VHH binders against Triokinase/FMN cyclase (TKFC). Designs and how they scored, part 3

Target 1, 201 residues: Triokinase/FMN cyclase (TKFC), of Sus scrofa (Pig) (f1rkq4r372to572)
Amino acid sequence: KQMVRVLERVCTTLLGLEDQLNALDRAAGDGDCGTTHSRAARAIQGWLKESPPPASPAQLLSKLSLLLLEKMGGSSGALYGLFLTAAAQPLKAKTDLAAWSAAMDAGLEAMQKYGKAAPGDRTMLDSLWAAGQELQAWKSPGANLLPVLTKALLENAEAAAEATKNMEAGAGRASYISSARLDQPDPGAVAAAAILRAILE

## First folded at step 1 (VHH)

Design g6 (framework vhh_8ghr_2)
Fold by ESMFold2-Fast, scan of step 1:
Structure g6 (fold): chain B 201 residues (1-201), chain A 123 residues (1-123)
Amino acid sequence: as target 1 above (201 residues)
Amino acid sequence: EVQLVESGGGLVQPGGSLRLSCAASGFTVSSYYDIGWVRRAPGKGEELVARIDPSGGSTSYADSVKGRFTISADISKNTAYLQMNSLRVEDTAVYYCARESYIFGSEYGLDVWGQGTLVTVSS
């Protein structure tokens, strides 16, 4: 199935980024962002081998949320869990672009409300928020414009990840570190942008 | 806007030297991205001649240019350089500066390319 192939692509991407994400995390954390995302990737690969694929996008996001809460752990696992659980709700009835846009909005709202982060705080939310803003700007594109939207969405998410190097940390471990020591992009924002590219490219 | 702008190309005699510059804007030359120099001559495929990891200082070179070309980066100027010594007629090509990212992948992991600068080695 297509969903399985997309998830395998996400896993391959995260496994390939382990060293880079750990290096980025050394400036503001303990250098384990790549290890944490790699752990998530291995858990997903194991799940795909042992479990039947979910019947719907809503079920997929709900099951991924539980898996990441259990196997990824830490703040990252909790934030992805919050996002995915909330994002699953709009997808229960419809799976069109409007439903996916609503899913993005719900996930971003949950991260802000329960994860205590806001856009501009130098976290994975920055990349996801930028992607969400692009979805909102292109609310109802024609089918022939979806490749243009996808390219713009990925470029916006990737630019937002890069821009985190100029942000003061407002949440997470980096918030305890002087901005003078933060001259690299946030590893969580970089990881989130890479996940989006693996999904949409 | 994320962009790379090359400069320094031109006509040079065999055995001469030339230095190419690659100015980055819209992103920082850092550990997040490697910077590479790719060349293409008429009738030939693309060749990655040099690559640098600015954060680690790690460099690599194609066998065709080892010992003659040196890649470097100046973080304060957000610029990468390719010092080309002992130039040969077969070094004649359009030279592109490119950003290499495993996150934003392309054909060679290169996702942002400059416009190219022509280097002609002729007597």
Scores: ipSAE 0.000, ipTM 0.100, lowest interface PAE 18.8, mean pLDDT 76

Design g7 (framework vhh_8ghr_2)
Fold by ESMFold2-Fast, scan of step 1:
Structure g7 (fold): chain B 201 residues (1-201), chain A 122 residues (1-122)
Amino acid sequence: as target 1 above (201 residues)
Amino acid sequence: EVQLVESGGGLVQPGGSLRLSCAASGFTFSSYWSIGWVRRAPGKGEELVARIYSSGGSTSYADSVKGRFTISADISKNTAYLQMNSLRVEDTAVYYCATDFSYYESGTFDYWGQGTLVTVSS
């Protein structure tokens, strides 16, 4: 199924980035961003071996939220859990583009409320927010324009992740490290952009 | 307001043991948090030696201390501990308790204690 294939791509991507994300995180702190994300990938792979994911997008996001809260741990597990639980709500009634846009907005709002960060603070929110802004700008594209939207969304998410290397840390653990040690992009922002590419491409 | 108060530092002989304590106030250990111990030796950079997460209950250690140090948390006392065994002269440093209370993951911690000095000397 398509959803299985998408989840498999996300897992493969995160496992492949473990060393890179740990290296980026080591510059700013404890060097475990890649390990934490690969732990999530392995948990998802284990789940997929035992049962197929729900076909309903809302049920899929809700079950993923519970899995990540239970198995991933740390603040990343909590933040992904908050995003996915909030994002599932609009998808209960409809699964059109407008519903997916509303899902993104709901997830981003939950992360800001409970994470205490804003765009520009050098966190995973920066790349997710850039993706959400593109999606909101393309309110009702025709089917022939979806590849253009997808390309723009991914390019902006990836550019936002790269731009974090020039940002002062305003939130999260990186805010307590001097800018002399922050010369690379935020590992959480890089991971989030990579997840989006695995989903949409 | 989050506050962290360290205790338990001191002078110890090589091969000895010490237990550092970190008393937390302004949050509960049942909420989302991580607590780490970061050390800084004279002339050296900062090193994260151990971390524990409330979400998932996971722990991690630097290779330099793995097998010798153990991090733990006592929910009833709202206190975290670093048990340091088989101490070496290279473990001489100021040890800081730090916590991530913001939910975001990366880099260093949001709140820090004042530090406690550990001296390992023959």
Scores: ipSAE 0.000, ipTM 0.225, lowest interface PAE 11.8, mean pLDDT 79

Design g8 (framework vhh_8ghr_2)
Fold by ESMFold2-Fast, scan of step 1:
Structure g8 (fold): chain B 201 residues (1-201), chain A 122 residues (1-122)
Amino acid sequence: as target 1 above (201 residues)
Amino acid sequence: EVQLVESGGGLVQPGGSLRLSCAASGFSFSDYEYIGWVRRAPGKGEELVARISGSGGSTSYADSVKGRFTISADISKNTAYLQMNSLRVEDTAVYYCARLPYYSDWSEFDYWGQGTLVTVSS
């Protein structure tokens, strides 16, 4: 099924980025961002071998939230869990583009209200926020414009991840380190942008 | 006006069972926090023995109590429970109900109950 293929692509992407994300995290943290995301990928792969994913997007996001909270752990697992749980709500009734747009907005809102960061704080929220802003700017695009929206959304997310290299850390361990030594992008922002690319390409 | 009120503590014999309740007011159980049971024995630090997401979907336990304790939540009653079976003398402690924000890599509890004493002795 398409959803299995998408989830497998996300997992392959995260496994392939483990060393890069760990290297980025060593400058400002424990050097385990890649290891944590790889743990999530392996948990998803294990789940897919034992159970088919739900066909309902709302149920899928809810099950992924639970899996990431239990198996990924840490602040990353909690933030993804917050996002996915909130994003599932609009998808319970509808699964059209407007519902997915509302899902993105709900997830971003939950991360800001219950997470530790705001846009501009050099976290995974920065790339997800940029993707969300691009999605919200396109109101009811026709099917012939979806590839244009997708390209713009991914470019915005990836540009925002790269821009974190010039941001002062407002949250997490990086906030305690001199900004003169933070000359690389935030590993969480890079990981989130890569996940979006794996989903949408 | 957030409050967590524990009940159900008391004296039990080794091997016995006890159920603690934590009634919450001033907020509704949701997916945005965990409700945890933290115990402190005389002269010891705090130990998180069990936690449950406010929606009841996710649970975890300390190795010291795994298989003996079960945490649950009743959203309609806004109450969390800790079912304690096969109690041991070393389970003797003051048990606190606490709210843990969902995003917490640093185990920061923002609200605590008053505590309820559990004494396991013959």
Scores: ipSAE 0.000, ipTM 0.139, lowest interface PAE 17.8, mean pLDDT 78

Design g9 (framework vhh_8ghr_2)
Fold by ESMFold2-Fast, scan of step 1:
Order: sequence, then structure tokens, then C-alpha cells
Structure g9 (fold): chain B 201 residues (1-201), chain A 123 residues (1-123)
Amino acid sequence: as target 1 above (201 residues)
Amino acid sequence: EVQLVESGGGLVQPGGSLRLSCAASGFTFSNYYAIGWVRRAPGKGEELVARISSDSGYTSYADSVKGRFTISADISKNTAYLQMNSLRVEDTAVYYCAVGYYDLSEYWYFDLWGQGTLVTVSS
């Protein structure tokens, strides 16, 4: 049930950001980043209403990967699918903080190797990578320090999303647009940071 | 009936051009991440020569065909194309249209394949 509540928060967040993400995407592309994420949110909501959620985090992430591949589509769905499928692997054995840290690393590695994106390319990877760097810096925080870690992780992810406005596009559709005309943050990076806040807040 | 049908293959001389077409029926390209062209030459393995993202329009090409081949897709017509210029004898192969996803095994995963169309480049 707790994971269901988290997914519902993610969906509500993405639906609420549709207009903002589309506006950000108009400068660099088709203006449909918000529509694409909203489509994903509606697909997740439909799935949660019609089917009992998977029993484990690993099964949940694997099922979400397939759902986003099928219903979200496009490069965004492909990158989320790569991340989630890889992230599920460490969570098959354990679900402690170390396992979630390994999941983040696995997901980031998959996006870089198979999604052809790298930190600094002005994509959703920039936010996720910044979050992963902060998570790794804390190694073995005790439960009492988890609120401090989550606050730092979210601040780092959100700062990285804002910093994309100063980056040259290295991947995706934005890579075909002059960086001089990209004075707003990457919509994918903003969406990824918002998803992390919905998960951890 | 879910299928991909290729057309446009044939015999051409070195330096010539061909345009391959791939028509989808029973589904839409927007339901997949990427549309690709994979070839298999006689006595050789499979090579992914070109790929286009259905969402972003991002394209990628094998080093062997960069600058010579161009992939495109008309999502509204549910048709993909491979424009092949400056053809070489080593481009001789059966060309398959495919739609698919990415795979953690370091390969691009193709879910649905066409029947293939033969391209022969000879003088």
C-alpha cells in the first residue's frame, strides 16, 4: 500500500506539471514532454485500479518499466524503461538503503550505456545523476539521518535540473537546437527532479 | 493482422541509390520506441544499420553507412523509409524493418520484424 501511495503522488505531480513541461519543451522540441509524462501517469493510475500491485519493489519496478515502454513511448519512455529495469536487479536480493543505492547506480549506468546519454547532455539524466552522486556520498547513513539525506538529495537533483539551462544539448531532439536558444531548463530534467520529490517527500 | 511489409529492394550498380519502404499494419509506430533497419549479408551476422526514435526523431547509424544512408518515418502514414545512396558491393544483404526497445544485454531489442527485402549491389 505504501508504494501505491507513492505512485499515486508521482501521478498527481506529473498531471499537475503537464502545462509547465509542455511550455519548457516548446523552446527545444515538439512541446509534448508534459503530455508524454501525463500519458504515463494516466496509464499508471489505470493499472493501479485494475490490478493488485506487485508484492516487492523489484517486481514493481519491472512492471512499471514494461508499462512505460508500452504506454508512454518515445525516448522518455525508453530512458525510464532502461532505468527501472536495471534498478530492479539489486532490489531482488535486498531492500535496504544499500540496495536502493545500488539500484540508482544500475539505472544510471543503463541510461548512459544503452540510452546514449551522459551527465551534462541536458537530459533527464542530469537530475537523476546528481541525486545518485549525493546518495553515494552518504554511504551508510543511519535511519536518524535519512531525512537529512533525502533533503540534500532532492536539493541536489533540483539544482541540477535548473543548471541544465546553462548546458549545451548533447542528446535527443534538443541536441539539434542551438544552445544559445535554450535559456530554460530541460523539461525532462525538471520532470525527473519532480518525480524524485514526489517519491521521497 | 500485425505485420511489417518491406518494399523497394532490387538490383543496382555500385554508386547507385535505392529507397526502401516499411509499411506497418495492425499497429502504429507510436506504440514502439524505435524503428530500425537491420541487414544480414550472405555468410555474415546481423547488423543494425539505422534507427530512428518514434518520439524524439533521434537517428543513429552504423559507421559503415554514416553519410550514405538516411532513415526517416512518417508516423501519420505509419511508414518508415531507408534512403540508400552511394551503394557499395558490401551493402548487398537482406534488409529487415523492425520495431522495438532497448535491452540491458547491450543489444537493441526488436519485438516485431518484417519479412525482409533483398538488395543486390553488383556491376
Scores: ipSAE 0.000, ipTM 0.111, lowest interface PAE 18.3, mean pLDDT 76

Design n1 (framework vhh_7nfr_2)
Fold by ESMFold2-Fast, scan of step 1:
Structure n1 (fold): chain B 201 residues (1-201), chain A 122 residues (1-122)
Amino acid sequence: as target 1 above (201 residues)
Amino acid sequence: QVQLQESGGGLVQPGGSLRLSCAASGFTFSDYAMSWVRQAPGEGREWVSSISGSGGYTYYADSVKGRFTIARDNVKNTLYLLMDSLKSDDTAVYYCAKDYYGSGSYLPFDYWGQGTQVTVSS
């Protein structure tokens, strides 16, 4: 039941951030990033109540991808869908640390190839990329060092989200608005960092 | 069609400095993060540093923080690594690597240069 409990934690986190993420997104004109993420959270909660839980991490990520593409929608739903579909592939054979590292790499690759965004472009990819770099930088850590890696990964992801306030938008809708209005962190990057913390703590 | 060509390696004394360059072609350089990866004799590849497509942020391995600086020139399609306070442990072949290109790759990098040798001796 750990995967279900983790998903419930993610949903609670996103619901709690709705107003903050909408406020951050208001600089771009729509103010709907929080609403979009909370809609995803409510859809996940409904699915968990009505459906049997997935048997494996790979099946879980594949089901989440479909759900987010259908219920979350927009560019966020598409990017999460791309990430999760690709990330599920390495997890079909194994679920050890190496498999989860490969899953992160696969997800990041799919977002860059099909989403046409790169790290530093002021998108949710900035937080996810920072997390991925920590996983890559650590050579086969011993079990007693995994908490250190997890802490470094979360701190790096959260720092990358904060750093987006100093970046010019290179992708997405923010790239079409005045940089004077982009003085706050990217709401997608903040949301992605919060999701990672909900998963790992 | 993707080409990455490193230059700037050589022999240097401990405490010295070197500047590596990587000329990139065959893709829209500014759309992709770029990295430096090194391989010492008998060792596996070790990630050194990465820079985002826009150059907006940079990342460094703990072993090189404060000594190395990664930079890029998106007009010239060139990646740089400025190496200061070089140590014997920095002796390695340094590779320029393009980050995350090509779906289905489970590696962090999809294209590599030929590498340039850096030797820190005596």
Scores: ipSAE 0.000, ipTM 0.141, lowest interface PAE 17.2, mean pLDDT 76

Design n10 (framework vhh_7nfr_2)
Fold by ESMFold2-Fast, scan of step 1:
Structure n10 (fold): chain B 201 residues (1-201), chain A 122 residues (1-122)
Amino acid sequence: as target 1 above (201 residues)
Amino acid sequence: QVQLQESGGGLVQPGGSLRLSCAASGFTFSYYAMSWVRQAPGEGREWVSSISGSGGDTYYADSVKGRFTIARDNVKNTLYLLMDSLKSDDTAVYYCATGPLYSEYWGLFDYWGQGTQVTVSS
């Protein structure tokens, strides 16, 4: 029941960001990041209405991976698919904090190892990687204040998304060097950070 | 060393006007989007307005559209917020910050000032 509520919050967040993410992406010339993420959100909502979620977190992430590969598509769907498939593995035996930290590590490793290098893909990875570093600190002996670490994780991911404003310009978007939108963050990084916020509240 | 310093706050009557300033130093001001964010007593932070590095794009929260104007002077490294038709609900500490042009992502802002108090009361 809790996982369903979390997924609905993620979907509501992504649907609410469609126009903003499309506006960011239009500066890069594509204009579809918001549409792609909202398509994923609608697919998840339809799936939750049609079928009960799987009984375990591992099965849930595996099913979600297949859904995003089928309905979201493109490079975003492939990256989320890689992350979720790998993240499901540590969760097959346990669902405690250590298992969720291992899931994040596995997902990040899969995206870095099997994903092709691209400016948008790297931006998304940077936000998720920053979140992963805070989860590693949380696994440390004596780290027992969940709200403090959750806040630090979210702020780290969001700061990494913000840092992409110069990274996108430096990634060879020469046509946008003189544009007023050079100081905008990457839409993929903003989307990833927003998903994390929705999950962690 | 990056520094942001707000000024121009004060007490005004409803319907009055104020101009806030934010003096920036320690970075190439014209390369950064700038924002105004406020926090009312007992409330969370609320994004007010943003302006792109060049000044070509401006964005406003629905609560202030048509009443507030954001502007910048890249020669003087100063950000402004011109506040017209002030309401009691505009009472808050106002902060300037670097960061994105979106209200819901205040956590994405890199640098913050120390704030200036605006009180709207009769």
Scores: ipSAE 0.000, ipTM 0.105, lowest interface PAE 19.5, mean pLDDT 72

Design n11 (framework vhh_7nfr_2)
Fold by ESMFold2-Fast, scan of step 1:
Structure n11 (fold): chain B 201 residues (1-201), chain A 119 residues (1-119)
Amino acid sequence: as target 1 above (201 residues)
Amino acid sequence: QVQLQESGGGLVQPGGSLRLSCAASGFTFSNYEMSWVRQAPGEGREWVSSISGSGGSTYYADSVKGRFTIARDNVKNTLYLLMDSLKSDDTAVYYCAKFDYGDYEFDYWGQGTQVTVSS
C-alpha cells in the first residue's frame, strides 16, 4: 500500500494551492480557505513523522478524522471529520471498489445530513458529489477499465468545481453577495477536486 | 450554546454616524470569522461586512466601502460596526453572524438592532 506517498501528495498539493485557494475565497470571504487547508496538510505531515499510519483503510480514515477535527479546526475540519468518520464504516469489512463506493456515499450523506449543504449550493460537496455519482455509475469494472473510471471521475469532479462559478450560492456568506460578484469557482470545491486528483494520480 | 447580542442601533439623520456592537458567548470568539448582515423592510438579507478571527482581514459590500469599518475586540468577545455618512438606504435591521466556512452558512441569533436613517 502506498498510503504514506498518497498522503504526502495530498499535503504537497494543498500546500502548493494555498495562495490560489485564498485568492478564490476573497470574492466571498476572508481569503482563508487555502490557509485552513494548508494547516491540515502540515498537521498530517507532522503526524506521519511521529506515527506510522494504520494499514487498514478504515482505521486510516478514522484517525485522519480525529486529527482534522483536532488540528485543522473551523467548519472545514468538522466537515472533513464527518465525511471521513462515515466513510470509514463500509471499509471495515471490505476494501473492494464497491466498498469504496459505499464509503463515498456514506461520507456525502453525513455531510448533507449534518453539514446543512446540498449539491448545487456552491460548496465542496459539488466536487465530491460529482465524484460519487461517477463511482455509482460504473458496475464492477475490470482492472483494464479502472484507468478509464479514474479519468472520468477526476474530470467530473473538476468540471463540477468549475461549474460552481455559474451557480448562485445556496448557503452561507456567498448567498448574501450579488451573483454578479461570484464569477470564480468555489474554493472548497476546487480544494476537494485537487485532493481527489492527488489521491488517484 | 452560541449567543450573539446586537446593540447600538437607533434613529439618525442622513450624514450621521452610529456604532453597532455584538456581544458573543458560547464559543471561542477569536477562532471564527464574524460578519454583519442587514435586512431592509420588504427586502432579503444583504451581507455588509466580514472580519477574520484574528482581525487581519476585512471585507465590505460595495455599497458600504469607505463609509463603514468592521472591527473586533477578542479580549472582550465583541464585534463592532462603525457606520459613517449614513444614507436612507442603510435603514435596516442589522444582525451579527458567525460564519461557517465548510457549510458556507451564517449562524446568527437574536432580533438584531434596528438602524433608521430619516430626515
Scores: ipSAE 0.000, ipTM 0.153, lowest interface PAE 14.9, mean pLDDT 75

Design n2 (framework vhh_7nfr_2)
Fold by ESMFold2-Fast, scan of step 1:
Structure n2 (fold): chain B 201 residues (1-201), chain A 121 residues (1-121)
Amino acid sequence: as target 1 above (201 residues)
Amino acid sequence: QVQLQESGGGLVQPGGSLRLSCAASGFTFSSYDMSWVRQAPGEGREWVSSISSSGSYTYYADSVKGRFTIARDNVKNTLYLLMDSLKSDDTAVYYCARDLYDSSGYYFDYWGQGTQVTVSS
């Protein structure tokens, strides 16, 4: 019921951030992070026009993973695909808060194991990891505490994205880019935090 | 099925040049950053160079800056590494790899089989 509205909010958010994310990405790359995310948003909008998303969260994440792997492309599409495929597994049996927490943990584990990223490497994992740590810190919160958890989770994700501006790239190619060019927040981390806000509020 | 196939390696004398190619198939090549990684006998893998999906940005390890040039042809789905002023220390198996990270990092999910480059008299 809420799924269409949530996905529409995510798409609107990503389309609205295209210029900002491209500008952040130009400091260290092609300047196409925003274009890549907006391509994903347009693909999701097209999908929603043809059929409603599955009511099952597990099926929703699995189908979304396939869509992003096929239509988004690039490093972002592959990393989101890894996360969503793993996150769908715990949601096959249950869809309570504990299952969603397990889904976050599974997605983060997949990104670290198969994506070889670690927290502190100045990637989208930084904001997603901060959200996951906040979620893990809470144990079976009552419904009246969910808004407090949500606020803390989003604040942690957004703070982690902002903190990437002071991080060195973890390894490989980005580690050889001049520090003068890496003085802005990581566009992937900013995008991931914005997606979480669109989902949770 | 994702496939990456390297070619162009061989034996060359110090100061010589080689051009490596990597033919990509089974995926949308123009959507992915690509990298060259090398491994000398008895050593770990060393990243050499990367090129963005559009070809607009290139990155090089300090050991090869000014000597190597990475390039790509998105119409032919081919990655290149043009190696000039080769040194004995460049002797290694060279792998092309699909790079999943954006501008802020790297991760390689598919690798070619490698092509041997030997710099010796």
Scores: ipSAE 0.006, ipTM 0.341, lowest interface PAE 9.8, mean pLDDT 81

Design n3 (framework vhh_7nfr_2)
Fold by ESMFold2-Fast, scan of step 1:
Structure n3 (fold): chain B 201 residues (1-201), chain A 121 residues (1-121)
Amino acid sequence: as target 1 above (201 residues)
Amino acid sequence: QVQLQESGGGLVQPGGSLRLSCAASGFTFSNYAMSWVRQAPGEGREWVSSISGSGDSTYYADSVKGRFTIARDNVKNTLYLLMDSLKSDDTAVYYCAKEGWELLPYYFDYWGQGTQVTVSS
């Protein structure tokens, strides 16, 4: 039951951000990031109404990966799919703090190797990478979730999302008038940071 | 806004008993699992016991199972730890902690200030 409540918070958060994420994405030229994430949230809500609750975190992430690959689509759906499929692997044997840290590492590695994304590329990876750096503390023997560490994790993820607006400062091309007019953060990075806050709040 | 306040600690002889209390405010107490976590001098924090929001499920560390009982009063917004057959190894500061993340065992988003329990002759 607890996994369902967390997932419902994520869906509510994404639905509430649709207009903001679309506005941010219009600065990049297509304007559909919020619509894409909202579609994902509605698909997840439908799945939760029609299906039994997930039996484990590994099953949850694996089922979400398939759902997002099918219903979300686009580059975002592919990146979330890659992340979640890889992240499920460490969680098959254990669900302690070290296993969740390993899950983040596996997801980030899959996005970099197969999704052709890297930190600094103005994608959802930027905020997830910042969160992943803080999660290394969870691998320490005897680790528990200290409130100060989760606060730092969320603040770093949110700061990394905001920092994406500066990542193309060196591009400076006269032919890119629409992107030169407004410096805005990457909508995918903003969405990922918001998802992390919904999960950990 | 969220506050957790422990009480009931003290000095007790080996084999003695103590009852710890934690008064909670600033959140809907019955919606959250609550835990007791202790820290012995010079050591890290050790999870002791947890109780579900409804009180229907309780969990104990192997070191305290059969000796300690966790309980809650959702009308009074109070968490309890009933400690029996105390040993010198139980000497620690005991913290009341609120569950913060439902997916992860032992995740806590708020902690009390702690209450000292000393077991010695």
Scores: ipSAE 0.007, ipTM 0.222, lowest interface PAE 9.3, mean pLDDT 79

Design n4 (framework vhh_7nfr_2)
Fold by ESMFold2-Fast, scan of step 1:
Structure n4 (fold): chain B 201 residues (1-201), chain A 121 residues (1-121)
Amino acid sequence: as target 1 above (201 residues)
Amino acid sequence: QVQLQESGGGLVQPGGSLRLSCAASGFTFSSYGMSWVRQAPGEGREWVSSISSGGSYIYYADSVKGRFTIARDNVKNTLYLLMDSLKSDDTAVYYCARGYDFWSGYLEDYWGQGTQVTVSS
């Protein structure tokens, strides 16, 4: 039930950001980042209405990967699909805090290796990487330190998304556009940070 | 064939400074996050610092925060660790590693041979 509530929060967040993400993406010419993410949100809502999600985190992430690859599409769907498929693997054996951290690391590695993006390239990976680094740096936090860790992780992800404002594009369509014309943060990085906030708040 | 070669270690007095370098080859350096990890005599490995592939995101172990600075040069395929205000507890072999440590346990896939840092009077 908790996972259903988390997914519902993610969907509500993405639907609420559609216009803002499209406006940010217009700097790169296409203006469809918000539309693509809202399409993903509606697909998830339809899936949740039709059937209960798997209780297994590994099965949940694997099914989400297939859903986003099929219904979201585009480069965003492919990148989320790569992340979620890789992230599901550590969660097959165990679901403790260390397994979730391993899942984040596996997803980030898959995006770098197969998605051909690197932190600093002004893409969604920038905010996800910042979150992953903070999570990894907190070795064996006690339960009473988890709120501090999640706050730091979210602040890092959001700061990294905003910092893309000052980065030259190294990947994706934005890399073909002069940095002088990119005076706003990367819409993919903003969307990824918003997803993390919806998950962890 | 992935290779990581550390240099810059040595003997230094407490409060002194050292600059470590790691020359990377055999892979696309700019596509990987990098880490410094140390191992004191008779101890396990301790993560020191990590830097993202583009250099924008960096993290330090609490024991070195404010004293050490990690940096990278993706044109030269080189990772650096600038160490200030060295303490005897910093004595260890320092390894350059591809990927990052802690929690995941599986992203730290290649290590250099290490460079010895000794802080002693």
Scores: ipSAE 0.000, ipTM 0.122, lowest interface PAE 18.0, mean pLDDT 76

Design n5 (framework vhh_7nfr_2)
Fold by ESMFold2-Fast, scan of step 1:
Structure n5 (fold): chain B 201 residues (1-201), chain A 121 residues (1-121)
Amino acid sequence: as target 1 above (201 residues)
Amino acid sequence: QVQLQESGGGLVQPGGSLRLSCAASGFTFDDYAMSWVRQAPGEGREWVSSISWNSGSIYYADSVKGRFTIARDNVKNTLYLLMDSLKSDDTAVYYCATYSSGWYEDAFDIWGQGTQVTVSS
């Protein structure tokens, strides 16, 4: 029941950000970041309406990965799919804080290895990586630090998204480096930070 | 059976000090990070402070930084909260907390009974 409420909150958040994310993306790209995230949100809402979500976190992330690969599309769908597929693996045996920390690490590694993105490239990875660094710091056995983690993860993820406005774009966007539009944060990083806030808050 | 028992609360004047204790039993205390959470009259629960298993990492809510100190004694299976410069808005029931379930479930699932702290002139 908790995961259903979390997914519904994520969907509501993404639908509410569609215009903002599209506006940010128009400044530096093709203007569809909000549209692709809204498409993902609608797909998730449809899935929740037609079938109950899986009972285990590992199964949930695996099914979300397939859904996003099939319905979201674009580079965002591919990156989320890579992250979620890898993140599901540590959660097959355990669902404690250490397992969720391992899941974040696995997802981030998959995005870097297969998605060819690195921290500092002005992408959604910047926000997710900042969150992962905080989670890794608190993976001690038996840790009960959810409120501390929530605050630290959200502050660092949101700061990392904001910091992308001062980063040069990765491959494919070099032509925008001297543009005034580079003063705006990366829409993917903003979306990822908003998703984390919806999950943790 | 996992149990947490708080003590040390009471009535104090503004600017006063109190030391809260939480005695843990029924689990391996030094494997767990521990937290203090408070609930003011008519309010929801508010996280106050957390300490890692080995005391190597400590966090405080902005409202208590510089006034409260969290500490633990793993030999005695006891968590402490040393409260200095108490203000009327620190009035609350203080709970010792940890959890054994998945991290994305409700914040804490192992709670003590709480100890009342009243800061009033």
Scores: ipSAE 0.000, ipTM 0.173, lowest interface PAE 12.4, mean pLDDT 76

